# VH-VL binders against Sensor protein DivL (divL): the designs that were tried, part 18

Target 1, 212 residues: Sensor protein DivL (divL), of Caulobacter vibrioides (q9rqq9r547to758)
Amino acid sequence: NVSYELRTPLTTIIGYSELLERADGISERGRNHVAAVRAAATQLARSIDDVLDMAQIDAGEMALEIEDIRVSDLLLNAQERALKDAQLGGVTLAVECEEDVGLIRGDGKRLAQTLDHLVENALRQTPPGGRVTLSARRALGEVRLDVSDTGRGVPFHVQAHIFDRFVGRDRGGPGLGLALVKALVELHGGWVALESEPGNGSTFTCHLPETQ
Short names: E, the ipSAE of ESMFold2; O, the ipSAE of OpenDDE; V2, 0.75 times the mean of E and O plus 0.25 times the DockQ between their complexes.

## First folded at step 13 (VH-VL; framework fv_ustekinumab)

Design k4 (from g3 with light chain S93R; at its last look DockQ between E and O 0.76; V2 from the best seeds 0.77)
Fold by OpenDDE, look of step 13:
Structure k4 (fold): chain C 212 residues (1-212), chain A 123 residues (1-123), chain B 107 residues (1-107)
Amino acid sequence: as target 1 above (212 residues)
Amino acid sequence: EVQLVQSGAEVKKPGESLKISCKGSGYSFTDYWIAWVRQMPGKGLDWIGIIYPRDSDTRYSPSFQGQVTMSVDKSITTAYLQWNSLKASDTAMYYCAREGYDSSGWYDAFDIWGQGTLVTVSS
Amino acid sequence: DIQMTQSPSSLSASVGDRVTITCRASQSISDYLAWYQQKPEKAPKSLIYAASSLQSGVPSRFSGSGSGTDFTLTISSLQPEDFATYYCQQSYRLPYTFGQGTKLEIK
């Protein structure tokens, strides 16, 4: 299992890095180095997961485990997972879930993964003092999940290609994250959209059917 | 090493056709937009257009629309700029440039430039 | 089209001087502004992107500031290799447009 072989050592690196960060007698410079190692290992783990998941989807081997999911819980859990990163970035992370959104049938794990990628992307795009908002609404026979940010937006000519699979990350490019979002949402029978204006932030929308 | 290498200098006559090239290497060619920039002798920089190698999505400056054609051959990671009929006024240095990602992961400035192709058109 | 106006068109300075070049956009371009350096018979080189972000490998004496319509490139202490022509460029919307350039010459 390639996944296991890659994830195990990364988990170890991450774990020990965290321990070192909490250890006494380490210089500030040392702590910074340890933090960098942890961050790099974490990023690598994420990248590996994305590649493997995408490969699984491409192979038609990813089966969804469909269950009833409370949409509000889905958003709140995503907020909770990203709260620390948002705080470190000086970004306000808010949830705006309309009343009566209720339940959706879908794969809780994969929808959580979808939101995590969108939130991570939003946080990267949003400067200190900015805001990222998770929202949900039910309308027109679908559940709409939005992740909005007050970042610098996406250039118009890039928007049509924003969900492409990017391999190069010379400066921290989008990678596979958004492509995976698209793939996971489409696997649910939905579709994704972007609304953005340079200088005025972005909104990524997942359109999910009410029923599978 | 990430680089763009352009074809050599061209000397042409008015009315002739021309196709110059820009080869990318050291990076995922299909992930970055390639822009073309003109610089007339002793003058500033003029943006011609930009092309997305993955699907050849092209955007031209209105000033250059219909005057030139951008294309890409992904198999050899090469972008092209071509004229069907050159004019004396086309005499200039032509640069290709990669539109790079910013630190946040979005497209921004031209971070990699070709060395330029000098095109001279004279009767 | 968005017009980019640089000031001055040319200036003379000495090694060690603090140099400031200004770029003004005809409309707000947020932080979608890049600065380039070009030496004679050479391709432009990226210095600054997103108005204030230093391109990798560029000396820290270069800095960019501004947002909206007014932008500034600053060289804190001019070095001999810094004598060149500098261009600003907006990437807010197509068509992309450059400033007319600022030629920095040795006094």
Scores: ipSAE 0.855, ipTM 0.932, lowest interface PAE 0.6, mean pLDDT 94
Fold by ESMFold2, look of step 13:
Formats: sequence, C-alpha cells, structure tokens
Structure k4 (fold): chain C 212 residues (1-212), chain A 123 residues (1-123), chain B 107 residues (1-107)
Amino acid sequence: as target 1 above (212 residues)
Amino acid sequence: EVQLVQSGAEVKKPGESLKISCKGSGYSFTDYWIAWVRQMPGKGLDWIGIIYPRDSDTRYSPSFQGQVTMSVDKSITTAYLQWNSLKASDTAMYYCAREGYDSSGWYDAFDIWGQGTLVTVSS
Amino acid sequence: DIQMTQSPSSLSASVGDRVTITCRASQSISDYLAWYQQKPEKAPKSLIYAASSLQSGVPSRFSGSGSGTDFTLTISSLQPEDFATYYCQQSYRLPYTFGQGTKLEIK
C-alpha cells in the first residue's frame, strides 16, 4: 500500500523536525533549515492525502458520516484553523453568519476539509491588506457556504475549469484542493459555484441541500 | 526543460491546405492553455486564439473565427493551427505560447513561446 | 475589445540610460498586464506579468508599474542586449490584445 509506505516516513521526518526545532544546542541557522524541511514534508503529506482522498472518492469508497452540524461552529472552527496563516499573510480572516442559519446534515470532517481548501485558496489569492470572509445563508431547501476574498480574481476563460485536477503545474496553483471541494460537496448531494471578476476578488459557494 | 517546439517553415501556394504543429514538453500539457499568435512581416502581434488541451475548449479572436482551426492531440502533447485554403495574406510568422500563472496559480501572460513557424504563401 | 496603446512608438537611447515605455488600456484591466521583449527574428520573451511581477530569469533592471488603465515598463540602466521591440498585452478579457509595440534603438 503506497499510501501507508509514504505516510510513515513523512510523519517520522515531521516528528524529528519538530524535536530538532525545539532542541538545545542547535544554531539559529539550523533551526531555520529544520523549519524549512518540516514545512516541505508537511506540504507533501497534505498533497498525498489529497491524492488518496480523490482516489477513494473516484472508487466510490468514501462513505460520509452524516451528523447534525451547527453552521456557525463550522465556520468559526475553519477560521481558527487558518488564523495564523492569515496573520502571517497580512490578511483579515472574518466570519459573517446569519443568526438563523442553524444546523445542516453533513459529514463534519469532510465539510471542514472543504472549507479548509477554500480558505487556503482564498488566502493564496489575497495580497497583504486584503480580506477573506467565511459566511453562510439559508435558502429554501439548502444552506450556502461562501468563501469570499478581495484578491486578484479568476480570469474569465479559466472559471469553467477552476475545479480541474492541477497536479502537474511547475509553479503554484490549486492542485487538487478545489477538485476535492467539488467532489466532497457533490458527495453531500450539493454543488459548487464560483463568482469572480478579474481584479475584484472571488466568491466560492457550496450549495448544500437539507435533504440528503 | 519546459519548451514549445514548432514545425518548420512552410512555402505554399494560395488555395493549399496547411497544418502546423506546436509540441509541448517538460510540463503537464493539459494543465495550461496554449495560444496562437500571428506576426505579419514587419508588424506587431495579433492574438489568434487559445485552446485548453484537457477538453479542447477553444476561443478565437473575432478576426480569426472561421479562418483557422485550432486543435490538440494530448496523447502526443501537441497543438495545431490549420488552414483549409491558404491566402497570400496568411503570410506571417506564427507562434504558439503557453499561458503561465502567477503565485496565486491562475493563468496570466504567456511565459513560454515556441520558436515560430514562418508561413509564406505566394505563387 | 480592449485597445492597448503604447507610447512612444520608437525610442532612441544610449547604454546606461533610464528608459520608460508606457501602455494605456481603453478600459480598466486591473493589474492583468504583461510586457514582452522581442528581438529581430526571435520569439517574444516574457518580462513582466501582473503589471509589476518580474518573470523568472529577467534582470532586475526591468520593472513594471501601474494598475487600471495606465502602465509603465522601466529599464533602470540600459544594457546592449536590451535593444529590442517591447509589447504590452492585456490578459483581463478575451480576445487578448497587444499594444502596437515600442522599438528601442541604439543612439
């Protein structure tokens, strides 16, 4: 099993890198090198997980664990997980959720994963001084989760292809993250949309039906 | 090495057909749009259109719509520009170019260009 | 269609000079503006994307600025290899359009 074989050495590298970052007797340059190794290994581990999740979905093997989820908590927890990255990037990360949105039925882990990918994408698109907003609203028969940014936006001809699997790009790009967002939302019986004007930011919307 | 390699120069007569090629290598061919650009002798650059190799989504400049056909064969990572019937006014240098992307990962500007294919159409 | 107008059409300068080329869009294109260098009988080469971002491998004497409708390419200290034709291009909306070019000649 390739996934287990790759994950084990990566968790070992990440673990020892964490220990070395905190160790006595390591120079400041040494700590910086170890931090860079840890960051690279962490990113690789995430990329492997994305590939494996997509493969599991493609095979029809991902079963959702449906539960009642408070939408405001879902958004606030996503904000908390990304707050340090937003601060390092000089970006304001806010949550705006209407009081009466209430609960949805869904897989909390997979919806959190969905929001994390959308927030990461929004932070990547948004220069310092910009803003990323997580919001939700209830429409008849569905809940809509929005991730909006004040970044560069998405070129018009690209927008229909935004959810493709970009695994082989030589610099930057969403990778599999947005493809996973689409797949996970569709597994919940929903759909994703993008509204963007180049230069005027982007809004990604997950449409989640109440009946699934 | 990331590169686009185009087919060689062509000398043709009016009314003949022609298909020129642009082979991409060193990168994931289906992740990038490929554009075609015309440069008439001594003149500037004219955007012909752009094609997305993954699904052949094709967008033409209005000036070129119906005048040429763009296509791809992703199994050999090659884009094509094709005329059914050449005119003397088609004499030009033709470039293919890859749309690059910025740090946010979206398409912006042509970061890699082919070397060009000179097409000469005369009697 | 978005028209791109470059100024000047040609420019004569000496090695070491500071050179400025301007590009104006007929409507706002935000920062979706690229600059290319083209030497005779060669393909264009990307210099600047996103109005001000330097393409990999391009010397730091090149810089771009502007947003909206008015953009500038600057060469801070002209080198012999910089004599070429320069084009701006908007990437905001299809059809993409280029400026008419600025030919930079040795004085």
Scores: ipSAE 0.700, ipTM 0.848, lowest interface PAE 1.3, mean pLDDT 89
ESMFold2 (binder alone), look of step 13: mean pLDDT 91; pTM 0.938

## First folded at step 15 (VH-VL; framework fv_ustekinumab)

Design p1 (from k2 with light chain S93R; at its last look DockQ between E and O 0.80; V2 from the best seeds 0.78)
Fold by OpenDDE, look of step 15:
Structure p1 (fold): chain C 212 residues (1-212), chain A 123 residues (1-123), chain B 107 residues (1-107)
Amino acid sequence: as target 1 above (212 residues)
Amino acid sequence: EVQLVQSGAEVKKPGESLKISCKGSGYSFTDYWIAWVRQMPGKGLDWIGIIYPRDSDTRYSPSFQGQVTMSVDKSITTAYLQWNSLKASDTAMYYCAREGYDSSGWYDAFDIWGQGTLVTVSS
Amino acid sequence: DIQMTQSPSSLSASVGDRVTITCRASQSISDYLAWYQQKPEKAPKSLIYAASSLESGVPSRFSGSGSGTDFTLTISSLQPEDFATYYCQQSYRLPYTFGQGTKLEIK
């Protein structure tokens, strides 16, 4: 199990890094170094998960565990997970969920993963003082999940390709995150969309069927 | 090393066809837009167009639309700029450039440039 | 098309001088502005992206500022290797357009 082989040592690195961060007798500089190691290991873990998940999807081996999910809880939990990062970035992270959105049938884990990627992307794009908003509504036989940001937006010619798989990150890039979002949403029988204008932020939308 | 290497200088006559190349290496070629820029002798930079190697999505400057054709061969990570019929006014240095990502992960400035291909068109 | 106008077209300065080059867009381009340096018979080199972000490997004496329509490239203390032509470029929308360039010469 490749996943296990990679995740185990990373968990160890992350765990010990956290312990060191809390240890007595470590200089401030030392703590900063440990924090950097933890951050790097965490990032690597996420990247590995993305690659493995994508491979699983490509192989047609990812089975969704379908359950009834309260959409409001889905958004609130995503907000909670990203709250610290938003605060560090000086970004307001808000949830706007209509009360009548209700339940959706889907894989809670995978939908959470989808939102996490979208929120992470939004936070990266949003400068201090900006806003990221998670919203949901039910209309036209679907549940729409939106992640909006007040960032610098996406160039028009790039928008059609924003969900492509980017593997070369020599100087940064979107990576596999958005591609995975697309794949996960499509596994649910839905589709993704982007609305953006340079200088005026972006809205990523997941269109999900009400029932599967 | 990330780099773009362009084909050598060309000397042509009016009416002749020409195809110059730009080979990318050291990075995922299909992940980055490639732009072409013209610089006439002693003049500034003129944006010709841009192409997405993954699916050959092309966008031309209106000034160059129909005058040149951009293409890509992904198998050899090479972008091309071609003329069907050269004019004397096409004499210039031509650069290919990669449109890079900013620190946040979106497309931005041209971060990698080819060394340029000098095209001279004279009777 | 968005027109980019640089000023001045040329200037002379001495080593150690503070140099400022401006670029004005015909309409708002937010922060989608890049600065390039070009030396004779060389390809342009990226200096600044997103109006104020310094490219990797570029000396800290270079800085960019501005948003909307007015942008500035500043060299805090001119070095001998900085004498070149500088271009601004908007990436707000297609077609991309460059400024006409600013030639920085030795005084």
Scores: ipSAE 0.857, ipTM 0.932, lowest interface PAE 0.6, mean pLDDT 94
Fold by ESMFold2, look of step 15:
Structure p1 (fold): chain C 212 residues (1-212), chain A 123 residues (1-123), chain B 107 residues (1-107)
Amino acid sequence: as target 1 above (212 residues)
Amino acid sequence: EVQLVQSGAEVKKPGESLKISCKGSGYSFTDYWIAWVRQMPGKGLDWIGIIYPRDSDTRYSPSFQGQVTMSVDKSITTAYLQWNSLKASDTAMYYCAREGYDSSGWYDAFDIWGQGTLVTVSS
Amino acid sequence: DIQMTQSPSSLSASVGDRVTITCRASQSISDYLAWYQQKPEKAPKSLIYAASSLESGVPSRFSGSGSGTDFTLTISSLQPEDFATYYCQQSYRLPYTFGQGTKLEIK
């Protein structure tokens, strides 16, 4: 399909950019330009994957592979995948999960994808010295997965549209990531909420039913 | 080139209707809120409200609630400000502006402004 | 509504001067503050967002600082094109509000 046809040349660009960035004969300015190209290509490749996944969900063609998932492992694995990015951004990334949360029924790959998008969003919004916390709790017939940050928060009128498909902002932004979070959680029979006071960080909560 | 282009100056009489336009180009129109701002002659800036083109979510300043109507036609990437019955006190320069976001998704200011539409209402 | 108060209302300065314009919010707005420049008969131009972040293409002689209720726009080494009216604007909570403006004039 067209998405994968575009991703292949982007992967090539990313690969050669990595080689050029480490080359001995390249200037500091050249190295900076190559790093910018690599970052842009990497982001575009991720955007293509998100478009493909979103389209599959819209068509009703994504079937979940349901399994027993230990919630603590789900959170710890998400932390591990993002730890380098958090360290580079000067942000503390923590996991707080009580032992009694136990298991959920869900698609491990898609729930991991969901957490990765939420953590990426939280890290993007959180200045150096800030904190991102992954946590979970079981209550009222559901499991709640929280991603909290100490970042800038979200203006009240923007909160109404935070899960929109942002496909063309000229300066960047969340893209399809939060829209995909909503779609994946809804595919599990759940829903996503945002709680934020502008200037005082944000908490995204995935509400996942214990019985579907 | 990211641009907001507004309709030309208008001269009207009290009681007449008016609809002025703001056409966005060079960017994804439905990803950004569009604001309207009034500037009376020799005065400062008054925020009228904002509208989100994707679903027409519209928020007015209390001072302008019921005085004007904001709308969009996203098929031609155009926002509108409309009066059903103009008053002499509506004489002002009217700007449209988009609400921007930076590359980290951090909220930006009104980063792009239209050139303004002068509306003159006199008997 | 959050009231924004600028000081001074007008200011005279010479090319090469360093000037400071202040803006005070009636309640905390965190860093949700922008600065605009407006020349006569022209649309405003965005200079600074998030209290201290310089818009793309704005000369580095402009800088912003502050958080909470007190904010400052500083222009180092004024240039002839900097004589204009400057507005602050909060974007913490609707309705958005502007300061009354500061006219920066040639001394």
Scores: ipSAE 0.675, ipTM 0.829, lowest interface PAE 1.4, mean pLDDT 89
ESMFold2 (binder alone), look of step 15: mean pLDDT 92; pTM 0.941

Design p2 (from k2 with light chain S91T; at its last fold request DockQ between E and O 0.76; V2 from the best seeds 0.77)
Fold by ESMFold2, look of step 15:
Structure p2 (fold): chain C 212 residues (1-212), chain A 123 residues (1-123), chain B 107 residues (1-107)
Amino acid sequence: as target 1 above (212 residues)
Amino acid sequence: EVQLVQSGAEVKKPGESLKISCKGSGYSFTDYWIAWVRQMPGKGLDWIGIIYPRDSDTRYSPSFQGQVTMSVDKSITTAYLQWNSLKASDTAMYYCAREGYDSSGWYDAFDIWGQGTLVTVSS
Amino acid sequence: DIQMTQSPSSLSASVGDRVTITCRASQSISDYLAWYQQKPEKAPKSLIYAASSLESGVPSRFSGSGSGTDFTLTISSLQPEDFATYYCQQTYSLPYTFGQGTKLEIK
């Protein structure tokens, strides 16, 4: 009931914003204002979904729908979904997947969600002219999915807390995206690592086991 | 609005204990590191340390390790700086500050400062 | 520990002047540098983060530049309210460290 009550007004705001963006008779400044409103409403809707997904996981109520997933397709589809945002930010978004990686067992929707949060994070951190790389490898009884960027990196004292549940959003602020990444990977029996040095970009790695 | 409000000025003698406070309001207190900064009369700024309210992860400057204790009570969104035995050299203005985020969502400069607590230690 | 050295320690200037304050780190800190303004008996105020990014509400006459070890704060046309002490701070690694300050005084 509460989720319905929150999503309905946001859907209305997003819908009318889209209509206004295409309407005749609004100024270029007006179109920019409407685009900003639509972006904010869309981000809020995603934040609400993340909160609800996290709550479902905490309650032990999220059941994964396990299937065979081609890893190269998983990465290429994530690239396709983020390509426009990468282009607008002046960032190269690449996929580098080893031929032998093949298939994994997992929930395609949730793994796509995981990669989308990591790519969004990488694009936010990477200035124009930079690079974000999606890659994968099979080794040591697991598949490793990497999202690497050439951005600002993560301060050393922050790295231990990067996956915390950040709910405040004044002056930008982190969101729940990385916390949800950790939770979804852990539901698959895996774990997430960060490798970063301030000023030298970041690499987030999802370790997904092959065996049960 | 987002603010840090510190406890009032203190006048103490050497050897006495003291605990000063910094109350955060208008934001999610557990999402931000809180720093303590000392400014001796007529001098610059010295970083004392930083504490993460969610789990009390605490990092001290080597110069202050063992000299003070930082703590938080997240139920009342308050950080503390504490001395068990004050020295005359502890006379200073003490600020708390929040470590802010940049536009990309990573930690950056201290964006919100408390008004300061003047601590005077003399006989 | 990363040492931060500001120059000059004191500066006299007139309203309308262009003012430059420098800060040098003892090792590379990339762009992890902040600038603060402090008026007498007041808390410091954040001006610039990430070496060159202006905090919200700070006048555009303030600007920062630099990367690595050498950084500058520039005030393009000094106003009466700009007379204060200015501090740089590295935000690269703990322990955080400040420069010793630059006192900007009216002639």
Scores: ipSAE 0.688, ipTM 0.840, lowest interface PAE 1.3, mean pLDDT 89
Fold by OpenDDE, fold request of step 16:
Structure p2 (fold): chain C 212 residues (1-212), chain A 123 residues (1-123), chain B 107 residues (1-107)
Amino acid sequence: as target 1 above (212 residues)
Amino acid sequence: EVQLVQSGAEVKKPGESLKISCKGSGYSFTDYWIAWVRQMPGKGLDWIGIIYPRDSDTRYSPSFQGQVTMSVDKSITTAYLQWNSLKASDTAMYYCAREGYDSSGWYDAFDIWGQGTLVTVSS
Amino acid sequence: DIQMTQSPSSLSASVGDRVTITCRASQSISDYLAWYQQKPEKAPKSLIYAASSLESGVPSRFSGSGSGTDFTLTISSLQPEDFATYYCQQTYSLPYTFGQGTKLEIK
């Protein structure tokens, strides 16, 4: 299992990096280096997961495990998972789920993964004091999941390509995260959209069918 | 190393056609928009247009629309700027530049520039 | 189109001086503003993006500030290698537009 072989040492690197960051007797410079190592390892882990998942999807080997999912729980769980990062970034992470949004049939794991990627992206885009909002509503025979941020937004010419597969990370970048979001949502029979204005944040929308 | 390498200087006459090149290397070519910028002698920078190599999505400055054509050959990670009929007023330095990601992961400023191609058009 | 106006068009300064260049946009561009340095017979070099973010490898004596319509590039202590022409650029919307440039010369 290649995934396991890669994830295990990365987990170790991340764990020990975190320990070192909290250790006494380390210079500020040293702490910065350790933080950089942790960050790099974390990023690598995410990248590996994304690549593997995308490969699986491309191969047609990712089968969805369809179940009834309470949409509100889906959002709340995503909020909980991202809460620490949001706090560290000084960003308010809110959930606005309309009443009676109810259940959706889908793969809970993959939808959670979708939200995680979107929230992660949103948090990266949102400066301290900003807000990331997860919302959901049922309308027109579909369930709509939104992840909104008050960040810099996305340049207009980039928006049409925002869900492309990006490999370059020399200065950062979306990587495969958003591409994976698109792929996972489409695997559910849905579609994704972006509404954004430079300087006025972004809203990523997952349009999911009510039934699978 | 990430770099853009442009074709050599050109000396042309009015009415002639020209195609100059910009080769990207050291990075995922299809992930970054490539912009072209004109700089007339002793003047400032003029944005010509930008092209997305992945699907050749092109956006031109209105002042350059119809005057030049941008294209890409992904197989050799090369962007092109071409004229069908040069004018003396086209004499300038032409730069290609990569629109890089910002720290948050979106396209922003031109972080990598070619060395420029000097185009001289005279009778 | 969004017009970018730099001030001054040229200035003379000495090594060690604090230098400030201003760029004004004809409309709000949020923080979608970049600064470039260009030396004679050389391609422009990216200095600042997103109005205040320092490009990798650029000395810390360079800094950018501002949002909306008014932006500033500051060189805290001018070095000999800093004499060049500087350009601002809005990256808010297409077509991209540059300031007319500021030529920084040695006094």
Scores: ipSAE 0.865, ipTM 0.938, lowest interface PAE 0.6, mean pLDDT 94
ESMFold2 (binder alone), look of step 15: mean pLDDT 91; pTM 0.938
OpenDDE, look of step 15: ipSAE 0.858; ipTM 0.933
ESMFold2, fold request of step 16: ipSAE 0.632, 0.665, 0.677; ipTM 0.805, 0.835, 0.841
ESMFold2 (binder alone), fold request of step 16: mean pLDDT 93, 91, 91; pTM 0.949, 0.938, 0.934
OpenDDE, fold request of step 16: ipSAE 0.861, 0.862; ipTM 0.938, 0.939

